# Miniprotein binders against b1l550, part 57

Target 1, 279 residues: b1l550
Amino acid sequence: MRLPEELLERARDIHSEAPSHRIKLDRVGSFGLKVPVEFKGFLLLAEADVWVSLPEGRRGVDLSRQVEAIYELSNPPKDPFSLCREAAISLLEKLNYADSSGVSIRFDAPLQDGESLKYYGVEISSIASDEIINKIRVEILGMTACPCTAELIRAYKSSEIAATHTQRSLGILEVSTKAEHPDPDKLASIIERAMSSPLRTYTKRPDEGGLVIRSLSNARLAEDVVREMIHLFLEEFGHLPEDTHILAAVRSMESVHMHDIYAERSFSLDEIRKEISSH

## First folded at step 21 (miniprotein)

Design gc21
Fold by ESMFold2, look of step 21:
Structure gc21 (fold): chain B 279 residues (1-279), chain A 96 residues (1-96)
Amino acid sequence: as target 1 above (279 residues)
Amino acid sequence: SPEELERLADEFRELAERLGYDEIEVTREGDRFTIEAERNGVRIRIEVTVNGREIRITVTIEKDGRRIRFMYVITDPEKLEKYLEEIERIIKMFLR
């Protein structure tokens, strides 16, 4: 059923009125939208949030225009990074009362893993105002091997046993920059290379043995994983603007403990370069 | 290189022409050029710096008193065409 168009002539436009309490709102939008995207030849159903700021003098946001903006840009399905940046700008252009807009898109990114696939988590956002800030968070699981226990076992009766506890560890890189979003595969690779060993979807026994030997030969503290992530990040992305912000973190699900271990460092490119050059 | 800079300046001039701009000012200084144009109240400024293998692009769009600025730092030349297409789509959003 469709109501008569003539009612629009008599009904108040509630959204354009002034509110009873003139208070600016930072984020008003639609959250949990399902949006098709194309990533590396895969058609994925991503989850998206869209929002704008709302000035003190406007009662409501034109929510349907927000939703239309991102869906119009997602047909045909396209690169989620381009979609994110374009949608944020489109929102700000279409909703001229807002002084800022934002879009976030999250999906699981497929990665080649031998003859199979694995995945890692991606969340991107673009915040538009006078300038555009692009943010990407990548999360991927790897394997870590404890060097402290390895040393104790080595020293026990001068044993030749190469052993320690190993566990899944979640590596995190989050980058906020004025430049375009960094390549998520490169961020995932940095995290995996910083770990003791990558995780595999499956292996045959000789390959599994190789992974375990690699992890034992590359035992690392969570702190060392974070430091290695930073080192590798600077090699790959040192070209980004100096005020680019990075968070590098590891959450290790320690196999011998009831709790997790966590390490993190946040920094700007300018800040970390000064720190390194002072030694 | 000077040849790469001129080729890139031509690509951005053509981009502006495709969008209907016809009085396009190009300013050159060393490894940098700037493209400025205005059409239907939409002013664009595209600043490009070439430094070795990296290309820095800053786009400013101004319409009805609002200014929006965004940038790219391209180190993979295979991505240049993709980002030029994205820039063109974004500017087109503002043209009437």
Scores: ipSAE 0.763, ipTM 0.917, lowest interface PAE 1.1, mean pLDDT 90
Fold by OpenDDE base, look of step 21:
Structure gc21 (fold): chain B 279 residues (1-279), chain A 96 residues (1-96)
Amino acid sequence: as target 1 above (279 residues)
Amino acid sequence: SPEELERLADEFRELAERLGYDEIEVTREGDRFTIEAERNGVRIRIEVTVNGREIRITVTIEKDGRRIRFMYVITDPEKLEKYLEEIERIIKMFLR
């Protein structure tokens, strides 16, 4: 049953009414949208959240306009980073009663691995108010080899290449900046280079052996991985604004234990530079 | 280089012209320039600083008493065109 248009004209705009309780809300929006994006020649279906603030004098948000805003910008599919920034701004412009807006987009990014693909996880956001803050979180799996066990086995067997336990480790870089989102492939590369070795989607037998030997020859604690990530990040992204905030972390899924080892450091570029210069 | 800065200033002037801004003020100060323009109550300010291979672009848009600022820090010249196009699209949103 289609309601007569005449009835729609008589209906009160419930969203524009004053609420019973005059309280501002920080975020009101639609979560779990699916939007197409183009990334490095791949068409991907990403998950998206969109929201705006709601002033104390307005009962509700025009949710349909939020959804329209992001889908208008996603057709044709475009770079998810541009989409994120543009959508956040568009929301703020279209919903003029809001003092802030936000967009979050999540997807798996393809990464070339020989003739195959591996991937890393991406979560980006853009928060718009008087200024725009862009956030990116990159997660990629690598391999670590334990240097402590290697040293014990070396001492016991007098082997040049000591055996040690290896495990998958999840590396995490989260960056919040007033600049555009940092290059996700560069972030993923930093994480992989900070580990004992990268993972491979497929290995030929000789390649697998070489990968393990490389890992053994580059044994690293979880703490070493985080410190190396920070070091490499500063070399690559030291040009970002000084108030840029970074979280560098690793979760090592230790193969000899039932639990994981976790290490992290949160810092601003200004803070970490001061710390390093004080030595 | 000064030549690069001048080229960028011209590029951003042209961007403002394409957006229909008639009164464009360009101010040069050392390693930076600022473009200011107003059209139909939409004021834009674009500040560009060149430091070696780094180009920093700060865009401010003012409309109806609201202000929004966003920034790009470009180290790869190949990305400049992409971000110029994005800036143009963003400003167009306010001119609608």
Scores: ipSAE 0.809, ipTM 0.930, lowest interface PAE 0.6, mean pLDDT 92
Fold by ESMFold2, fold request of step 23:
Structure gc21 (fold): chain B 279 residues (1-279), chain A 96 residues (1-96)
Amino acid sequence: as target 1 above (279 residues)
Amino acid sequence: SPEELERLADEFRELAERLGYDEIEVTREGDRFTIEAERNGVRIRIEVTVNGREIRITVTIEKDGRRIRFMYVITDPEKLEKYLEEIERIIKMFLR
């Protein structure tokens, strides 16, 4: 049923009124939208959140206008990073009472794995005010091999066994910067190269042997995976603004324990460079 | 190189002209140039610095007292055209 348009003249505009309690709100928006995006030739259905700030003197947000803005920009489907940045700016332009806006987009990114595919997790956001802050989080699984057990087995007298326990580990890189979003494939590659070996969707017998040999040959503590992620990140993205903030982390599902281990370091580019140059 | 800076300056001048800006000021200082223009109350300032293969672009848009500033740090020259198109689309939002 559609109500008569004439009611618009008689009805109060509730959202433009002042509220009873003059308290600003940081995020008011629509969460869990489904938005089509194009990534590496794939048409994906991403999940998006959109929001704006609400000043203390305004009762409500024009929610339909902000939803309209992101869907307008998503037709035709386009690169999720461009969509994210453009939508955040569009929200500020369209909703002039807001001091800030934000957009987040989440999707599973396809990654070539031989003749098959695997996927890694991507979440991006753009927060706009007088400046734009772009954030990307990439999560991908890899394999780690414990060097402590490997050394004990190697030191075992008369041992012919080259072995250690291996497990899946979740690598995480999160980057917050004033520059455009870093390439997620490069972030995923950094994480995988820091691990003992990447995971595969499937392998044939000779390739599986190579995977295992690689893992044993590159045994690494979770702490050293994080350090390697940071080293590789600096080689690839050291050009970003000095106040760029990074979190590098690993959560390892240790195959010989009932619990996970976790290692993490957060830093800005200028901070880590000073730390490295002091040694 | 001076030739790279001049080509980039021409590209951004053409971008502003496509958006209908007519009074475009271009300022050069070493490996940096700045483009400033205003039309219908929408002021833009585009600062570009070239250092080796790195191109740093900072865009400032001002309309009705609101100022929005965003940047790109391009190390892959094949992405330049994509980001120029994005910048043009963003400025066009304010000129509507």
Scores: ipSAE 0.740, ipTM 0.912, lowest interface PAE 1.2, mean pLDDT 89

Design gc26
Fold by ESMFold2, look of step 21:
Structure gc26 (fold): chain B 279 residues (1-279), chain A 96 residues (1-96)
Amino acid sequence: as target 1 above (279 residues)
Amino acid sequence: SEEELERLADEIRELAERLGYDEIEVTREGDRFTIEAERNGVRIRIEVEVNGKEIRITVTIEKDGRRIRFMYVITDPEKLAKYLEEIERIIKMFLR
């Protein structure tokens, strides 16, 4: 049953009233929205959050206008990065009492893997105020091989045994910048190239052997993987604004341990360049 | 190149014209140009810098005392058209 429209004339506008307690709120919004997006020809179902700030003098936010802002831009489905940036700006324009807005979008990105697909995790956000900050986080699994065990085994029978333990490792790159979101495939590629070997959806026996041999020939500590991610990132994305902030991390599910190993470095572009140039 | 920069300035002028701006100021200093216009209380400023193959575009929109600035750092020329379309859609939000 739809209520008569004339009731709108008689009802108080609760949202525009002053609240009993004049306290500003940082994020008021709708979380967990299902939004269709188009990425590299794939139609994906993404999860989105939308919010705005709420000044101390306003009791509530127009939630329907928030949801409208992202859904009207998502029909027809389009590139999630454009959607994220445009929706954040649209929220700020539609809800003129807010001094900031935000949108986040999460999806699994397809990546070609031989004759099949694999997927990596993507989360993007855009925060709009007088400037726009765009953030992207990419997570992808790869393979690492331990150089410490490899060295011990080499020393035992130096030329006869090439072995070490290998494991899956989760690589993470997170970028916050005033420029448009970096290409997620390039971030995923940087992570995979920093590891001992990529993981595949499947391999035939000769290809599997090749991957293992490759990983043994490219053994790396988790710390080395993070350092290589940073090196490769600077080569690819050194053009971004100097105050761009990056987090590079790896979580290694060590096959011979009961626990994981974690390594991480955060930095701005100007900070890391000064650090590198001082050596 | 000089011709590519001139074509880019023309494309952005046309972008503003499609949105209904009619007194568009274009200022150029070497490999940098600025486009400024106002319509219905919505002021825009689009600053473009070209450095080799890198194109930096900064957009400022002002309406009702609110100012919003965002930017692109484009290294792939094939993405330029996509971002110009995005800029046009964003400015159109404010002219509604």
Scores: ipSAE 0.736, ipTM 0.910, lowest interface PAE 1.3, mean pLDDT 88
Fold by OpenDDE base, look of step 22:
Structure gc26 (fold): chain B 279 residues (1-279), chain A 96 residues (1-96)
Amino acid sequence: as target 1 above (279 residues)
Amino acid sequence: SEEELERLADEIRELAERLGYDEIEVTREGDRFTIEAERNGVRIRIEVEVNGKEIRITVTIEKDGRRIRFMYVITDPEKLAKYLEEIERIIKMFLR
C-alpha cells in the first residue's frame, strides 16, 4: 500500500524541525548497505556504510537521499575506490546542511593463485569536509615460522633446516592519506612478502613441501614481520604525502600457545623517515 | 617533464571547457600550473605539479561558500586518464 502523495503536503517535515536538544551529531547514516562494485574484472557485492554530520539545529538526516547518492553512483558498477570518493563528495553536496560526510566500503578482493583464487580483505573509506581523507585497510593471511624454536632444534640436532612450529598469521596495513587510496594489491603483496611464506588455496604435494621449506628457511618473529612490512611499504609508497598515517600490524595465531601474538607500529611518513635517518 | 606538464595543463583546460567553463585562467608558478575557472557560482581550482615520474593534482571546488579539496598523487601514467575522468564527474555533481 502506497500512501497518497498529497499527504506529503500536509505532513510536517520532521527531519527539518528543530530538535528538543540542540546538539550536533558527528555521524548519522545507513550502515550495512549492499552495493555492486567492479574490481579487477570481478563483479562483487560489497558492504557499504554512508553517513553525514547533523547540525545542532536539525532534528534528522534525509536518509533516503544518502542511500540514493551511493546507488546512483554504483549503477553501472564501478571501481570501489572511485565509488567511495565520489559518494563521499556527493553526500556532502546533496546534504548541504552537513559539514562532513563519510563512506566506507568492505569486500574480499580476489587474488590470483596459479589456476585458483585466494583473497584478501579490503575496507576503504573516504571522509569529506573541507578536505578529503582516504583510508584503506588491507588484511591478508600468511604463514610464519618461529625462529626461536628453530634455533633450539638446530642446537640440539645440528640440522641445516631446523624444524619449527608454523602458524597462520594475519597481516594488516592501514593507510590514511590525503591522496587517493593506495593500490590494494601492492599492499597485499607487501604483507605476503613480509611473512615467512604466503598461503595457497590449492597445493600439490611438491608445492606444499616447498612452501613449508621456504617458511622454515625464512623464519620470522611477529616483530620481524611488522618491521619488514614497514620497510617494504616505504620502498613502494614513499611518494605519498608526508602526513600520511600508517598502521602496520600482525596477529600470529600461535600453534604452541592458546593465545595469539600481536605486534604493531603506528606512524606517519615524516615521523618514520626521521626515525630511520637518526640511525 | 616541462612538456608533459604543459600537455597536462592543456588537457585540464580542455576538461574545464567541456564542462562549460568559458573564463579559464591558467597560471604558471615554477613547475606548477594552476587552472582556475568559474561557472554559475561554482569555482574550480586545479593545481598540477610534476616531479620526475610523479604527478600531483590538487582539486579545489568552491560553491555557496563551501570549499572541498582533494588530491591525487599519480606515479603510473595509465591511471592519469582514469583520475581525470573522475575529476570531471566530481565537478559535474556541483554543476547540477
Scores: ipSAE 0.805, ipTM 0.927, lowest interface PAE 0.6, mean pLDDT 92

Design gc3
Fold by ESMFold2, look of step 22:
Structure gc3 (fold): chain B 279 residues (1-279), chain A 99 residues (1-99)
Amino acid sequence: as target 1 above (279 residues)
Amino acid sequence: SEEELERLADEFRELAERLGYDEIEVTREGDRFTIEAERNGVRIRIEVEVNGKEIRITVTIEKDGRRIRFMYVITDPEKLEYYLEEIERIIKMFLEERR
C-alpha cells in the first residue's frame, strides 16, 4: 500500500527537529551498500559505507539523500576512486547541516598473472569537511625466505646448497593524504618487489623452479621487507604532501614456526625524510 | 615551461566557462596561477603550481558560508584530463539546484 502524498503537508518533519538531548554524533550513515565499480576494465562488486556528522541541534539524517548521493554517482559503474572522492563531497553538499562526511569502498582488485588473474585487497576512503583526506590500504601476498637459516646452511655446506625456509607473507601499505588516492597497482607492486618473490596463481615446473630460486637468492628479514617498502614508496610517491601518513607492514606466516612474525612502521613523509637525511 | 603554464591556464578557464562562469579572473605569479570566479552564489578558486613535472592543483569552493578545499599532486600527464573532469563534476554539484 502506498500512503497518500497529501499526508506530507500535515506530518511533522521529524528529521529537522531538535533532539531531546542535544548531543552531536560523529558518524550517522548507511553501511554495507553493494556498489558496482569499474576498475581497469573489470566490473567489480564493491562494498561501501557512507556517513555524515550530525550536529547537536538536528534530530536525524535524511538517509534517503545519503544513499542517493552514492547511487546517483555509481550509475553507470565508474572508477571507485573518483566515486569515493565525489560521493564524500556530494554528501556535504546534499546534507548541508553536516560538518563532515565519509565514504569507504572496498573490493578485490585483479592483477594480470601470466595467462590468468590474481587478486589483492583494496580499501579506500574519503573524509570531507573543510578539507578532504583520502586513504587507501592495499594488502597483497608474497613469498619471503629466511636469511638467518640460509646463512647457517651456507656455513655448514660451504655455500654449496642454497636452502632456507620460505613462507607466504602479507604485505600492507596504507596511505593517508590530502592529495588523490595513489594507484593501488603501484602500491601492490611496491609490496611485491620488497618481498623475496611474488606469488603466482599457478606455475608450471620450470616457472616454479625459477620462483623458488628467486626467493632463495633474495632472502629478506620481515624487518628488511618493511624497510624496502618504505624506500620504494619514497621513490614512487615522494611527491605527495609532506604530511602524508604511511603505514608499511608485513605479517609473515613462518613455515617453521607455530606463530606469525609482524613488522611495521608508521611515518609522515616529512618525518622519514628528516630521519634519512640525518645519517 | 611557459607554454605548459599557459595551456593549463586556458584549460581551467575553459572549465569555468563550461560551467557558466563569466568574469573569470586569472592571476599569474611565476610558476603559479590562480583562477577565481563566482556564479549563483558559488565562488571557486583554483590554484595551480607547476614544479618540474609536478602539477599541484588546489580547489576551493565556497557556497552559503561553507568552504571546501581539496587538492591533487599530478605527476602523470596522462591523468590530467581525468582530474580536470572530476573537478568539473564536483563544482557542478554546487551549482545545481538543491531538491
Scores: ipSAE 0.728, ipTM 0.901, lowest interface PAE 1.3, mean pLDDT 89
Fold by OpenDDE base, look of step 22:
Structure gc3 (fold): chain B 279 residues (1-279), chain A 99 residues (1-99)
Amino acid sequence: as target 1 above (279 residues)
Amino acid sequence: SEEELERLADEFRELAERLGYDEIEVTREGDRFTIEAERNGVRIRIEVEVNGKEIRITVTIEKDGRRIRFMYVITDPEKLEYYLEEIERIIKMFLEERR
């Protein structure tokens, strides 16, 4: 049953009323929207969150207008990066009572792996106020081999390539910048190159064996992986603004322990450059 | 090069013209130029700095006493058109009447 539109003329605008408590809210919006995006020739269904700030003198946000803003920009489907930036700005312009807005878009990005596809996780965000800050988080699984166990076994058996335990490790790069979102494929590549070896969706036995051998020959601690990620990031993205903030992290799902090993470093580009130059 | 900077200035001027801006001011300072224009209370300022192969674009839009600023750092010239189109779409959003 659809109510008569004439009722809208008689109904109070509850959202525009003064609240009982005059308190500003930082984020009010719709979370868990589904929006189509085009990424590298794939049409993907992404999850999206949209929000704005709410001033102390307004009871509620016009949530329908927020949803309309992102869906208008999502038809036809477009690049999620442009969508994110444009939607954040659109929210701020359309909801003129807000002093800030934000959009977050999450999806699994396809990555070519020989004749198959693998994937990495992506979360992109844009926060708009007097300026726009763009954030991207990339997560991809790799494999690590333990150098400590390898060294013990090498000492015991005098083998050139020592056996060691291997585990699945999650690498994370999160970048916040005033520039456009960094290329997620490049970020994923940095993480994979920092691991002992990449993972594969499909391997023949000889290829699997080669992957393990590569891992054993490139044994790395979780700490080594994070340091390598930072090093590779600086080489690829050193052109970003100096106030760009980065989180590099690894969660290693240890195969010999019941718990995971975690390592991280948070830094700005200017801070890390000063640190490296001091050595 | 000087020629590249002039070409970029022309592209951004043409962008402002396509958006219906009539009074476009272009100021050049070394390896940087600034485009300023106003239409129907929507003021735009586009600052472009060229450092080698890097192009830094800073866009400022002012409307109804509010200002928003966003930036691009382009290292691949092939992506310039993509970001120009985005900038054009964003400015158009401000030129549209609020429903």
Scores: ipSAE 0.810, ipTM 0.928, lowest interface PAE 0.6, mean pLDDT 92

Design gc4
Fold by OpenDDE base, look of step 22:
Structure gc4 (fold): chain B 279 residues (1-279), chain A 99 residues (1-99)
Amino acid sequence: as target 1 above (279 residues)
Amino acid sequence: SEEELERLADEFRELAERLGYDEIEVTREGDRFTIEAERNGVRIRIEVEVNGKEIRITVTIEKDGRRIRFMYVITDPEKLEMYLEEIERIIKMFLEERR
């Protein structure tokens, strides 16, 4: 049932009314939208959140305009990074009472793994005000081998094989910059290279054995993984603005404990360069 | 190179022309150039700096007393065309009348 359009002329615009309490809101929007995106030749269904600020003198946000803004830009489907940036700016322009806007887009990114596919998690965002800030979070699973247990076993049995426990570990890189979003495949590669070994979707028994041997020969603490991630990040993305902020983290799902080990470092590019140069 | 900077300046001038800007001012300072133009109350400023293989593009759009600034740092020349198209789309959004 569609109501007569004449009713719109008679109805009060509730959103434009003065609120009972004159308080600014930082974010008002629609969360959990589904939008199509094109990524490396794949058509993906991504989750999206869209929001704007609300001034103290306005009761509500026109939510229909927010939804319209992102869907207009998503047809035809385009790369999620351009969509994110353009949508954030579009929201700010279309909703001229707002002083800030934001868009977040989440999806699983396909990654080639031999003849199969694996994936990593991506969350991208753009926040628009007087300036645009772009944020990307990449999460990918890898494998770590414990060097401490390996050393104990070596000392006990005088074994040439560095036998140790292995576990699944989640690596995280989060980057916030005034530049465009960094390449997510490069970020995922940094995380995988910082681990003892990558994970595989499909392994034959010999390949599985080789993967474990690689891990044992490259045993790393969670702390080692984070430090390696930072090192590799600086080599690949040292060209980003000095005020670029990074979070490097690892959550190791320890196989000998019921709890996880977590390590992180938050830093700006200028801060970490000063730290490294002082040594 | 000097030739590369001139080519970039021409590409951005052509972008402004395609968007219907008539008065385009191009200023050059060493390894940087700035394009400024105004159309129907939408003022654009595009600053391009070339440092070796890195191209830094800063776009500022002013409309109705508001300013928006965004930036690209391009190290892969193949991405330049994509970002030029994005910049063009973004400026076009401001030139359109608010419905």
Scores: ipSAE 0.795, ipTM 0.923, lowest interface PAE 0.6, mean pLDDT 92
Fold by ESMFold2, look of step 22:
Structure gc4 (fold): chain B 279 residues (1-279), chain A 99 residues (1-99)
Amino acid sequence: as target 1 above (279 residues)
Amino acid sequence: SEEELERLADEFRELAERLGYDEIEVTREGDRFTIEAERNGVRIRIEVEVNGKEIRITVTIEKDGRRIRFMYVITDPEKLEMYLEEIERIIKMFLEERR
């Protein structure tokens, strides 16, 4: 059932009124939307949030226009990064009372893994005001092998046993930049290359043995992984604007402990270059 | 090469022409050029700087007293067309009447 359109002419426009309490709101929007996206040939159903700022003199946000903005751009499905940037700008254009807008899109990115697939987590956002800030967070699991235990075992049985504990470690790269979002596959690759070994969806016994041997030969502390992630990131993305901000982190689910180990470093490209140049 | 630079400038001029801009000013200094145009109260400024394989594009759109600025840093020339199409779609949003 649809109400007569003529009622819009008689009803108060509640959203455009002044509120009883004149307080600016930073984020007013629709959260948990499902939007279709196309990523590297895959059609995915991503989760999206959209919002705008609300000035102190306006009572409400045109929420239907917010939802309309992103859904119009998502049909037909397209690249989630383009969708994110375009939707953020569209929100500002369509909701001209707002001084800022934002869009977040989350999905699991498929990644080729031999004859099968694995995946990693991606969350992107674009925040628009007088400039646009694009953010991407990539999370992927890898394998780490403890160098401390490896050294103890070597000292105990230097010629007979090569062993250490291995565990899943979650690597995190988060990049905030004025430039377009970095390629998530490249970020995921940086994280995996920093680990002792990648994780696989499945392996047959000879391949599984190879993964374990690789991890032992490339044993790394969580601190080592973070430092390597930073090194590899600078090599791949050193061209981004100098004020680009990066968070590199590892949460290692140490197999011999009841608790996790965590290491992180935040920096801007300008900051880290000065730090490296001072040595 | 200078020939590649002129081709790039022509692509941006064509982009503005497709959007209906008819008085397009192109200013060039070495490996940098700027495109400026205005139509129906929508002013655009596209600044392009080329440094080796790297192309930096900064787009500024002004409408109704609002200014929005965004950029791209392209290191893969195969992606240039995709970003040009995105820029065109974004500017078109500002040229279309709200309704």
Scores: ipSAE 0.758, ipTM 0.910, lowest interface PAE 1.1, mean pLDDT 89

